# Ledger of designs, part 89: VHH binders against q9p7j3

Target 1, 174 residues: q9p7j3
Amino acid sequence: MILPLFPETQVHVFVYENVSNCAAIHEQLISQNPIYDYAFLDAATILYKKQVYSAIIRALEDRRDEQMKTKTIHSEVILSLSPKTEISSAFRQFSMTKKSKNIVVVKIDSKLTEEEEFERLDKLVEGNRVEFSDEELQKLIDFKVLKKNYKLDPSTLENPLASILSSIALRGYS
Below, E stands for the ipSAE of ESMFold2; O stands for the ipSAE of OpenDDE; V2 stands for 0.75 times the mean of E and O plus 0.25 times the DockQ between their complexes.

## First folded at step 7 (VHH)

Design q110 (framework vhh_6qgx_2; at its last look DockQ between E and O 0.88; V2 from the best seeds 0.00; counts 0 for: pae E 12.2 > 2)
Fold by OpenDDE, look of step 8:
Structure q110 (fold): chain B 174 residues (1-174), chain A 123 residues (1-123)
Amino acid sequence: as target 1 above (174 residues)
Amino acid sequence: QVQLVESGGGLVQAGGSLRLSCAASGFTFSSYAMAWFRRAPGKEREFVAAISWRGGSTFYTDSVKGRFTISRDHAKNTVSLQMNSLRPEDTAVYYCAAEIGYTFSDSREYDYWGQGTRVTVSA
C-alpha cells in the first residue's frame, strides 16, 4: 500500500489470529534479529484500521522531520499509537507480548509486493491470517485494554475513534 | 452540530488570485485531516488539496501543484486554500472536507463537508 502523503514509501499491514509462537517471535525481537524487522502489535489494543494508519503516518512524519524518538521506524509506529510520550509505556501498552494470541504486523519501507511480503512473514508467524479490516479488528479487541490505554470514559466511548485519534495526534502537544 | 463553512469565492480574471477559507466547528478539529475538493460544471467532484491533522504534511492534485497552497490554523479552527495563477479550468464550486485519522484523496473517506463556495475564473 502507498499512502498519499508518502508516495515513495510502501507499507503493508497484516493481521494474524490464534498465533501459537508469539513467545518465540518476542525472543527474536529482543535479540534484534533483522529478519523480524516489523512492528508487532497486540491486536487486543487495536480497534480501527485508521488507528494503525494514523500511527504509521505520524511515525513517517517524525522520520521525515528528523524527530523520531525511537531508534527504528517500526518502534516509532508503536510509540505513535500511544497517548504517552514514554517509549517503555508505549511498548507495554501496544507491543506484542509473549502472551499475545492475536497480532497486527506492520512493515514500513517494503521492497516487496503485499503477497511477497506475506510469504516472508508467513514463515515467521504461526497463525491464521485474517483481513485487515475494522470488522476483523473488532473481533480481536479487548475493550478493557483499549479503555485503559486511551483513558476512555462513557462519554468518549460514544465515539471511540475520535477520542483515540485525538490522543494519538495530541501526544507531546498537550 | 458539525459545521464547515466556506468563504472567499468569487469572480476573478485569469492569472489572478483568491484565498478560500473554511471555518470548522462542532468537532475536534485537531483530530481531522482537512481537504479541499471542487466540482466543475458538468464534471465529477475531484480532489484538490489536503493537509494532515497537525499540518506538517500536504499534498495536491497535479494540476494545481505550484499554484495552490493549503494551510490550517488550529487556534481558529480554519483551513485555507491560497489559489494563485488561476486558470479558467479552475472554475468550480470548492468544498471543504474533514476526515478523521490520516489523509486521503478519496472523497468517500471524508466525514464532513461544507456547502461549497463558487470560484469563477474568466479568460
Scores: ipSAE 0.322, ipTM 0.666, lowest interface PAE 2.1, mean pLDDT 93
Fold by ESMFold2, look of step 8:
Structure q110 (fold): chain B 174 residues (1-174), chain A 123 residues (1-123)
Amino acid sequence: as target 1 above (174 residues)
Amino acid sequence: QVQLVESGGGLVQAGGSLRLSCAASGFTFSSYAMAWFRRAPGKEREFVAAISWRGGSTFYTDSVKGRFTISRDHAKNTVSLQMNSLRPEDTAVYYCAAEIGYTFSDSREYDYWGQGTRVTVSA
């Protein structure tokens, strides 16, 4: 898919449930294997499509403006989900871990169609692909994790999207 | 209650300039992407320009590139569209739109809309 602000940048987002090999994927990410050059997010931290797209846009804006804090655009997406500027906190809170069961996978700068990218990714991930939609994400979210990650209080529970996206937008402007 | 109020429309001769403004209230302005759309007589609403929630990224439909500039003022909670070198085909009702998160060129992605301001460009 193409984001209006970045018409030359093709982005794909995939969601997998019941992933059995997160530990193996995690080892490949730590080893910096270029075949695994994606952002692997824990789906327990993602409630909305807009949450992911806002992080992607923030990462691409920071790359364009030479303000990236991490070494790859995919790691910058992980940082961009965080309300805080500390890289280690962002990875701890949002990245897939060895214990993750459901994941959201982002590919930026893809030269492939969605289905071609899926064919590559499906060889790496042992799980069931589901639609990238608010409906499917809602089934995979852990609201306790979401609340902790974005410090949501009772006043924000009625509209957590606005609070979450504000947190992404305001990081680094204070 | 969310409110977007456009102003600055009017009649102008071809080659002239207008500046549209959109005053925003009822939401945290700095968390919203802002966009301008327009509807020409007998046509569907079409994308004109968008600006990211931080103001660092702008996007324009091809027909207005180099002539129109979108900007935002966080102190006044406004988004503006500076329209230069206006042409008769720019005649339309211009709408301000807001969406939390990221910008789109598809009008269906925006949840909040103003009532529009009319721009007429005479030959």
Scores: ipSAE 0.006, ipTM 0.273, lowest interface PAE 12.2, mean pLDDT 86
Fold by ESMFold2-Fast, scan of step 7:
Structure q110 (fold): chain B 174 residues (1-174), chain A 123 residues (1-123)
Amino acid sequence: as target 1 above (174 residues)
Amino acid sequence: QVQLVESGGGLVQAGGSLRLSCAASGFTFSSYAMAWFRRAPGKEREFVAAISWRGGSTFYTDSVKGRFTISRDHAKNTVSLQMNSLRPEDTAVYYCAAEIGYTFSDSREYDYWGQGTRVTVSA
C-alpha cells in the first residue's frame, strides 16, 4: 500500500486467523531473528483498519522528525498504538503472545511486493490468511482487551473509533 | 454538532494570491487529518492538499506543489490554504474536509465536509 503522506514508503498489512504456531513465532521475536522483522500484533487489540494506519502514520512521522522512542520502525508502530508513552506497557498490551490465536502483521520499508511478502509470511505463520478489512477485524477483536487498553467507558464503547484514534493522535501531546 | 466553515474565497487576477481558512467545531480537531478539495464547473471533486492530525506531514497534488501551502492551528481549530501564483485553471469551489486517523486523497474516506468557498482566477 502507498500512503499519500509517505509515498516512498512501502507498507503491507496482513491478517491471520487460527494461528497454531504463535509460541514459535514469539521465540523468534525474543531472539531478534531478522527474518521476523515485522510488527506482530494480537488481533484481539485491533478493531479498525484506521487504528493500524493511524499507528503507522504516527510512527513514520516520529521517524521523519527523529523522535522515535524505540529502536525499529516496527517497534515504533507497536508503541504508537498505545495511548501512553511507556514502551513496556505498549508491548504487553498490543504485541502478539505465545497464547495469541489471531494476529495482524505490519511490514514497513519492504523491498518486496505484497505478493512476495505473503509468500514469505505464509512460511512463517501457520494460520489462515484473511482480508485486512474492518469486517474481518471485528470478528477477531476482544472488547474487554480493547476497553482496558484504551480506557474506554460504556459511553465510548458505543462509538470507539474516535476515542481510539484520538488516543493514538494525542499520545505524548506537548 | 460537527461544522466546517470555509472563508477567504473571491476573485483574483492570474499570478495573485488568496488565503483560504476553515474553522472547525463540534469534534476533537487534533484527532483529524484535514484536507482541501476543489470542484471546477462540470468536473469531479479533486484532491488539492492534506495535513496530518499533528501538522507534521503534508501532501499536495502535483498541479499545486510549490504554489500552495497547507497549515493548521490547533489553538484556533483552523486549517488554512495559502494559494500563490494562481492560474485560471485553479478556478473552483474549494472544500474543507476532515478524516479521522489518517489521510488519503480519496474523497470517499473523509468524514466531514464544509459547504465550500468559491475561487475565481481571471486571466
Scores: ipSAE 0.207, ipTM 0.604, lowest interface PAE 5.0, mean pLDDT 87
ESMFold2 (binder alone), look of step 8: mean pLDDT 83; pTM 0.855

Design q111 (framework vhh_6qgx_2)
Fold by ESMFold2-Fast, scan of step 7:
Structure q111 (fold): chain B 174 residues (1-174), chain A 124 residues (1-124)
Amino acid sequence: as target 1 above (174 residues)
Amino acid sequence: QVQLVESGGGLVQAGGSLRLSCAASGFTFSSYAMAWFRRAPGKEREFVAAISWRGGSTFYTDSVKGRFTISRDHAKNTVSLQMNSLRPEDTAVYYCAADAGLYVLETPGEYDYWGQGTRVTVSA
């Protein structure tokens, strides 16, 4: 995918359900294996495509403006999903854990096509690929987790999109 | 409560200039990307220009690049479109739109709020 505001940046987003090897992936992430240079998110925290793309745009704007808080663009995407300014809190809230069952994987600055990234990820992730769509994400979300991460009350939980996107856009601003 | 109010439209000769303004109220303006769309007589609504929520990034459709400039003023909750070197094919109703998502700029259906439009007529 090409983002109009960042036309030179390649972006790929992948969704996997029923992943059986999250513990093995987590070990590779801790070891900082360069083969795993992706943002690995827990799908329990993601409700909309727009949520992921807004975090990507926020991270790309911070990189352009030399205001990144983390060492990699993929870590910055994870941070950008959080309404809090604390890096450790963002990773606890949104990153895949060894207990995760469904994941969202983001690749930025890929030198590979989407199909080539799928082939590569098929070797790393033991799960079923599904379409990156609001319909598929809504099957994987945990509303209890979403409510906690974005501090949603009953009124905002009925229409959470605007609240979530405002949290991403205004993180640390007000 | 949510309102986007456009102004600045009118009649202008080819080669002339107009500045459109959009005043936003009733929502958190600073968390929304803003865009201008237009609809020519007998045509569908098309994207013209967009500006990111903090104003750091802008995007234009090819036909207006170099001629139009989009800007925003967070203190006044306004977005503006400076239109220079106007052509008869720029004749349209121009609409202000707001989108919380920042990722999809050219799809009208993705925008959360819309103004009523302001008419621009460019005479040959």
Scores: ipSAE 0.029, ipTM 0.464, lowest interface PAE 7.5, mean pLDDT 85

Design q112 (framework vhh_6qgx_2)
Fold by ESMFold2-Fast, scan of step 7:
Structure q112 (fold): chain B 174 residues (1-174), chain A 123 residues (1-123)
Amino acid sequence: as target 1 above (174 residues)
Amino acid sequence: QVQLVESGGGLVQAGGSLRLSCAASGFTFSSYAMAWFRRAPGKEREFVAAISWRGGSTFYTDSVKGRFTISRDHAKNTVSLQMNSLRPEDTAVYYCAAEPSYAYWNEDEYDYWGQGTRVTVSA
């Protein structure tokens, strides 16, 4: 997909449910295996397509402005999901873990088509691919995790979109 | 209470210029992407231009590229549209709109709308 604000940047987002090899993937990420150069997110933390796109745009703006706080664009996407500037906290909150069961995978600056990335990821991820849609994401979200990560009060839980997106956009600003 | 108040519309001759402004209040302006849409007589609303929440990225519909410039001023809570080399086809009511996160071309994504300001370009 091409984002209107960044027309030169190719973006792909994939969703997998019932993933059985998260521990193996996690080991590859710790080893910095270049084959796994993606942002691997725990789907329990993602409620909306706009949440992911907002983090991507924030990361791309920080890269353009030479203000990235992490070493890769994919790490910067993970950081950008967090309302706080603490890198380690953001990764604990949003990254996939060995115990994750459903994941969202983001690829920035892909030289491959969406179909080619899917074929590549299908070999790395042992799970069922589902559509990247609000409907599918809402089946995988953990509202307790979402509340904690964005500090949502009970009154905002019925429509948390604006609060989540504001948290992403205003990270690092008062 | 959220308000978007447009100003700067009017009558100009083809080839002329106008600057539209939109004053925002009642929400955290710096966390919202801002856009201009327009509606010509008898037609549906169409996208004109958008600017990201920090103002670092802009997007324009093809028919106004090179002629219109969108900008924002966070200190004044305003978004502006500088319209140069105006054409009769630019005649429309121009609307300021806000949405959280990314500037999206689809009007259905925008949460807040102004009342509009009328622009008439004579041949």
Scores: ipSAE 0.096, ipTM 0.531, lowest interface PAE 6.6, mean pLDDT 85

Design q113 (framework vhh_6qgx_2)
Fold by ESMFold2-Fast, scan of step 7:
Structure q113 (fold): chain B 174 residues (1-174), chain A 122 residues (1-122)
Amino acid sequence: as target 1 above (174 residues)
Amino acid sequence: QVQLVESGGGLVQAGGSLRLSCAASGFTFSSYAMAWFRRAPGKEREFVAAISWRGGSTFYTDSVKGRFTISRDHAKNTVSLQMNSLRPEDTAVYYCAAQPGFSLYEGDYDYWGQGTRVTVSA
């Protein structure tokens, strides 16, 4: 299974390209509107499915162990993508912004099926659905952003998976 | 009701080819990722190949890369697996499966066919 350590946790991940209403979504996120209780990530920061799943697992471990640094599990996913423990830095690095065009959306503890969450999100997100796959993510990534966020050397940029996953897993153990 | 019906299995000599087909009905085909899994005698089901909901992305297990090709025909609501350079270790029952998103894990697939048997002799 995808989440063998958390078999009762419902997780859905969605990818939208060419989103035209990121400014409106961002406003709702700043206002903490509960309808928008998802992790809204800038797709420019995500290269692999395993990157997202590793952040989810880390966030779920922190929740289990009562070590969350943020108010919601979705905010904790955003923090968990960062190699640093500083919340404001993580949000600047990985969260959707008003200028984002492609986004990755994570829902944890959903009581809905993936199809039902799609229907709900289609009302919030004005963009085109694409598959959550490494191939689709590779079309949306910005390698300059990725390099900056994970402090990647030029030698690791062509195969950065291990470095990214280590940064997520070992956050706070430096 | 949802149905996945496989065809194209059979007996073939090592080095030969087979084309498996899966006809889908009872759901919105273009919204579903499709995959092939197989189960060899005495073993668990394993992932073989998957194709995304619009056919834009394909994925293969390492042992079949370069030999197998998955494709879909949206007009016919079918997914196919072209198997070339077949080996005795490819002997298995092959299953067609569908899910509304994408995953390589069998537990995430909502709909399954009955399976079609492929036997590759030395």
Scores: ipSAE 0.000, ipTM 0.107, lowest interface PAE 13.2, mean pLDDT 82

Design q114 (framework vhh_6qgx_2)
Fold by ESMFold2-Fast, scan of step 7:
Structure q114 (fold): chain B 174 residues (1-174), chain A 120 residues (1-120)
Amino acid sequence: as target 1 above (174 residues)
Amino acid sequence: QVQLVESGGGLVQAGGSLRLSCAASGFTFSSYAMAWFRRAPGKEREFVAAISWRGGSTFYTDSVKGRFTISRDHAKNTVSLQMNSLRPEDTAVYYCAAEYGYSLDEYDYWGQGTRVTVSA
């Protein structure tokens, strides 16, 4: 995938449902195993492709401007999903946990093709790969979690896209 | 004590079929990815097929895709390799291997092997 503002940056996004080894993956992430250098997100928190793209773009802007608040570009993506700048709360809100069932996985700066990344991730993730699409994400979202993470009220919940994107874009100012 | 015991090897003519089985004991089978490797006479051990920790994903080396099928049975603690359309180049000792289910690239436990000979 090509991002208009970052055409030289390779980005791959994968969605897995019914993942049975989240606890094992989580242990590898805590151990900082470099094989697992991806952003592993809980799909319960992601409703739109644009939500993920916006977080990626914000993270890449912060890297370009030398304003990253976290150690890696992948952790910066997780932070960028949050409307706040507090790192630990962003990880609690959006990252995969031992109890996650469905996940969204982001890879930035891959030298591999999308097919090659699929082959590598399919070795790490015990689950069913599905299309990265709004339709598939809608099946995995938890609206209670979404509402809490973005502080949505009933008036915005019917069409939350603009509110979510504003929260991501204005992180640290709103 | 961890044990992996292979069976089902033998002599078969080109174009024939064999089913290999691996019986696992001494560990929590459902927590491990399982794989088959082979070593042909005079060659290095090579990867053949793998099945992930819960059986949701399977992987094959290019030379066996479409001909071999890996499967597992959690109730029996077994992994199987169905080998169809066998070729003389498939002649090898076949090994069962187990890995705690992270990468499918590094295997913790190995069986003793079962011999497969495919005649021309």
Scores: ipSAE 0.000, ipTM 0.095, lowest interface PAE 19.3, mean pLDDT 82

Design q115 (framework vhh_6qgx_2)
Fold by ESMFold2-Fast, scan of step 7:
Structure q115 (fold): chain B 174 residues (1-174), chain A 123 residues (1-123)
Amino acid sequence: as target 1 above (174 residues)
Amino acid sequence: QVQLVESGGGLVQAGGSLRLSCAASGFTFSSYAMAWFRRAPGKEREFVAAISWRGGSTFYTDSVKGRFTISRDHAKNTVSLQMNSLRPEDTAVYYCAAELAYTIHDESQYDYWGQGTRVTVSA
């Protein structure tokens, strides 16, 4: 996928359900194995495609403006999903854990086509591939996790899109 | 109560300039990306220019790049389109549109639309 505001940047987003090897993947991420240079998100935290795209665009804007707070563009995507600027908290809230069952994987600056990245990831992730769509994401979300991460009240939970995207867009603005 | 109100359209000779403005109310303006679209007589709506929620990023369709400049003023809740070196092909109704956060994609992704302001450029 190419974003109009960043036409030189290749972006791929993948969704996997029923992943059985999250603990193994997590160990590779902790050891900073370059083969695992992706943003691995817990699908329990992602409700909309726009939520992921907004975090990606925010991270790319911060990279362009030399205002990244983390070491890599992929970690900056994870930070950008959080309404807060504390890095450790953002990773706790949105990153895949050893206990995760469904994951969203983001690749930025890929040298490969979407099909080639998919084939590569299929070797790393032991799970079922599903479409990156609002319909599929809504099957995997945990509303208790979403409410906690974005500080949503019961009335906002019925239609949280605006609150979530505003939280992402306004991080550090004012 | 959400509204986008365009102004500044009119008649101008080829080579002339116009400045379009869009006043936004009823929503958190600073959380929205803003864009201008246009519809020429007998044609479908097409994208013209967009500006990100902070104003740090802009995108233009090739036919207007270098001639048009999009800007925004958060204190006034306005987005503007400065149109220079106008051509007869720029004749259209110009629409202001808003999309939550700063994902700009296509016409279907925009949440709010103005009623439009007419621009006519004579040969």
Scores: ipSAE 0.023, ipTM 0.474, lowest interface PAE 7.5, mean pLDDT 85

Design q116 (framework vhh_6qgx_2)
Fold by ESMFold2-Fast, scan of step 7:
Structure q116 (fold): chain B 174 residues (1-174), chain A 124 residues (1-124)
Amino acid sequence: as target 1 above (174 residues)
Amino acid sequence: QVQLVESGGGLVQAGGSLRLSCAASGFTFSSYAMAWFRRAPGKEREFVAAISWRGGSTFYTDSVKGRFTISRDHAKNTVSLQMNSLRPEDTAVYYCAAEGPYSMFTDESEYNYWGQGTRVTVSA
């Protein structure tokens, strides 16, 4: 996909449900295997497409401005989902774990087409691919996790979009 | 309550200039990306320009690139659209809109808050 604010940056987002090999993927991420250079997110933490896109745009702005806090654009996306600048907390909050069941996978600056990334990821991820849509994300979200990660009160939880997007955009500025 | 109030519209001859302003209140303006849309008589609203919440990124529709400049003033809670080299086809009602921290979409349905609009007429 192309984002109007970054039209020269290729972005692909994939959603997998019922993933059976999260432990194996997690081991590859810890070993920093370059084949796994993606942002692997726990779908339990993602409610909206705009939430993912906002983290991507924030990471791209920070890369453009030479103020990335992490070593890769993909780890910067994970950090950018967090309302705080503490890297290990962000990864604990949003990154997939050995026990994750549903995941969101982000690829930035791919040299491959979307179709080629599908083929590649289908060999790495043992699960069912679903559409990247608000409808599908709503089936996978854990509202207790969302509330905790963004510190939402009951009034905000009923319509959390604006609060979530502000938390992402204002990380480090408040 | 969120309010966006546009001003600066009017009648101008082709080749002229106008500066539109949008005053924002009722929300944390500095946390929002801002956009301008326009609607010509008998047509749907179309995207014109957007500026990110930090002001570091701007995006323009092809027909206005090089002629229009979007800017913002956080101290005054305003976003402005400087329109130069105006053409008759720029005749429209211009709307200020806010989506969130990033105007990542050009689709009007993605925008949460809208002003009432200000009319711009460019005579041939």
Scores: ipSAE 0.041, ipTM 0.472, lowest interface PAE 6.9, mean pLDDT 85

Design q117 (framework vhh_6qgx_2)
Fold by ESMFold2-Fast, scan of step 7:
Structure q117 (fold): chain B 174 residues (1-174), chain A 122 residues (1-122)
Amino acid sequence: as target 1 above (174 residues)
Amino acid sequence: QVQLVESGGGLVQAGGSLRLSCAASGFTFSSYAMAWFRRAPGKEREFVAAISWRGGSTFYTDSVKGRFTISRDHAKNTVSLQMNSLRPEDTAVYYCAKEPGYTLFEDYFDYWGQGTRVTVSA
């Protein structure tokens, strides 16, 4: 998919279910191993492809405008999923944890093809790849987590897409 | 309530020109990027052009690059698409969309309006 405002930016998104080595991956992330420079998201927090793309677009806008709050574009994607601008809270809400079982992995500015990124990630992630689709994401979502992260009431929870996208787009704007 | 109203479509001969306009209301226009999408008969929606919120950057799909020009007028809350050297394959309904993609995600929503229809005769 081409991002309308960022057509030169390469974006790859991967989904893994039944990941057995999340604790090992988490340790690599906190040690800032450059091989793991991806946004590793807990799939329990992601309901739509559009949710992920909205966060990517917001992160790219913040980078373009020299308004990034975090050190990397990948950490900025994680922050951008949150309706707030508090960094540690956003990471707690959306990042993969040692206990995660299903993950969404985002790579921006890759110099590798999608196939080459798959080969690299398959060496890092011990799990089953599934299609990045709304159908597959709906199998992995935790609606209690989604409701808490976006502060959804019962009426919005039935059709949350617009509310989620609004929360992402308006994060930190005054 | 976000409202986008497209206008300027019509029937034109190949090689001709049309200017589409989108009147925006219900939000702070100068704070959002704007885009044009189109849907040809029997096809899915396709990106055409986008303009950044301050107008300093523009983006085009390869098939229209050099022929179409997107612009915006903050005083009038309007985004426009100047279409030159039109081809029969440009025949479509053209839709205006607001960043970050609330309207671009209309696969999950009913369309707000009918867009503006452009028909290019050979």
Scores: ipSAE 0.000, ipTM 0.125, lowest interface PAE 17.1, mean pLDDT 80

Design q118 (framework vhh_6qgx_2)
Fold by ESMFold2-Fast, scan of step 7:
Structure q118 (fold): chain B 174 residues (1-174), chain A 122 residues (1-122)
Amino acid sequence: as target 1 above (174 residues)
Amino acid sequence: QVQLVESGGGLVQAGGSLRLSCAASGFTFSSYAMAWFRRAPGKEREFVAAISWRGGSTFYTDSVKGRFTISRDHAKNTVSLQMNSLRPEDTAVYYCATELGYSWEGDAFDIWGQGTRVTVSA
């Protein structure tokens, strides 16, 4: 996809359901295996495409402005999903875990086409690919997790998009 | 073995200054973002300051901006936090962290020091 503020930046987002090897992937992430240089998110935390795009845009803004708080652009995406500037809590809240079943995978600055990245990820992820769409994400979200991560009350939970996007965009400025 | 060791904490009067230092062994800081966090008794760990692995860009939480300065010395493999105009609410254990990735049961930072205690009296 092409982001309006970052037209030169290649961005790919993939969604996998019923993933059986999250523990093995997590082990590779801990070991810093460069083959796994992606942002691996727990789909239980993602409700909208715009939520992911907003985090990507914030991470790219931080990189452009030389204000990254983490080592990699992919780690910065994970941090950028959090409404707080607390890096460790952002990873606990949004990154995939050994117990994850459904994941969202983000690749930035890929030299590969979307099809080539799919081929590569299909070798790493043992699950079913689904469309990156609000409809598919809505099947995988855990509203209890979403409410906790963004501190939503019952009234905002009915239509949380604006609250979530504002939290992502204003992190570090508010 | 990879380790981070914090030092420089102590007891100081409000309005005073302290300089915290973090020394790394088993790796170099030139490839890693470095951060300082703090934890007051009974509270969640909170972000204080970070310095990027490129360009020397710094970020601070609002409550310490203008009072604290984070810096790194690549030759000595250390990161420092200069704390000026200290307030009683800055009382906490301060931790140095570097980001190495993911952890299911822990923090996103795989290398945490034991911390250094800062107590600011009124």
Scores: ipSAE 0.000, ipTM 0.155, lowest interface PAE 13.8, mean pLDDT 79

Design q119 (framework vhh_6qgx_2)
Fold by ESMFold2-Fast, scan of step 7:
Structure q119 (fold): chain B 174 residues (1-174), chain A 123 residues (1-123)
Amino acid sequence: as target 1 above (174 residues)
Amino acid sequence: QVQLVESGGGLVQAGGSLRLSCAASGFTFSSYAMAWFRRAPGKEREFVAAISWRGGSTFYTDSVKGRFTISRDHAKNTVSLQMNSLRPEDTAVYYCAAEVGYSFLDSTEMDYWGQGTRVTVSA
């Protein structure tokens, strides 16, 4: 997709369910294998497309302004999902783990088409592709994890979107 | 309660300038992207300009690039549209809109709308 505020930046988002090799992927990420230069998110933490896009745009703004706190744009996306500025906390909250079953994968600055990235990722991820849509994400979310990560009040549960996006937008500001 | 209140519209001669302002209340302003749309008499609403929730990124429709500047002031909870080198074709009602997120190309995605302020540019 092309973002109106960043028209020169190619963005792809992929969703996989029933992934059987999360432990192997996790080891590659720890080893910093450049083939795995993507943001690998646990789908249990993602409720809306806008949640992912908001984190992407915040990361792109920080890169443009030379204010990234992490080494790569993909790690900056993971940080940007967190309501806190602490890197380790953000990775614990949102990154794929060895025990993850469903994942959201973000690629920024791809030199490949969306279809070519799918072909590449299908060789890395042993799971089933599903549509990146609010409907599909809501089948994979863990509401206990979401509530904990964003410190959601019970009173906001009917529509948590605004609260989640506010947390992403206001990270690091009073 | 959520409110977006536009001001600054009026009558101006071609080649002149106007500054539109939108005051936001009742929501966390810093969490919302802001946009300006316009509707000319007898025409559909169209996108004019947008600014990200932190004010770091802007986007404009081609017909206003270089003439209009969108900005926001987080301390005052306002978004502004500086309109220079105005043309009769800019005559329209201008609407302030807010959205959590970035869907500025689809007016149905805006979460909140102002009531509009009229701009008339005479030849």
Scores: ipSAE 0.092, ipTM 0.514, lowest interface PAE 6.1, mean pLDDT 85

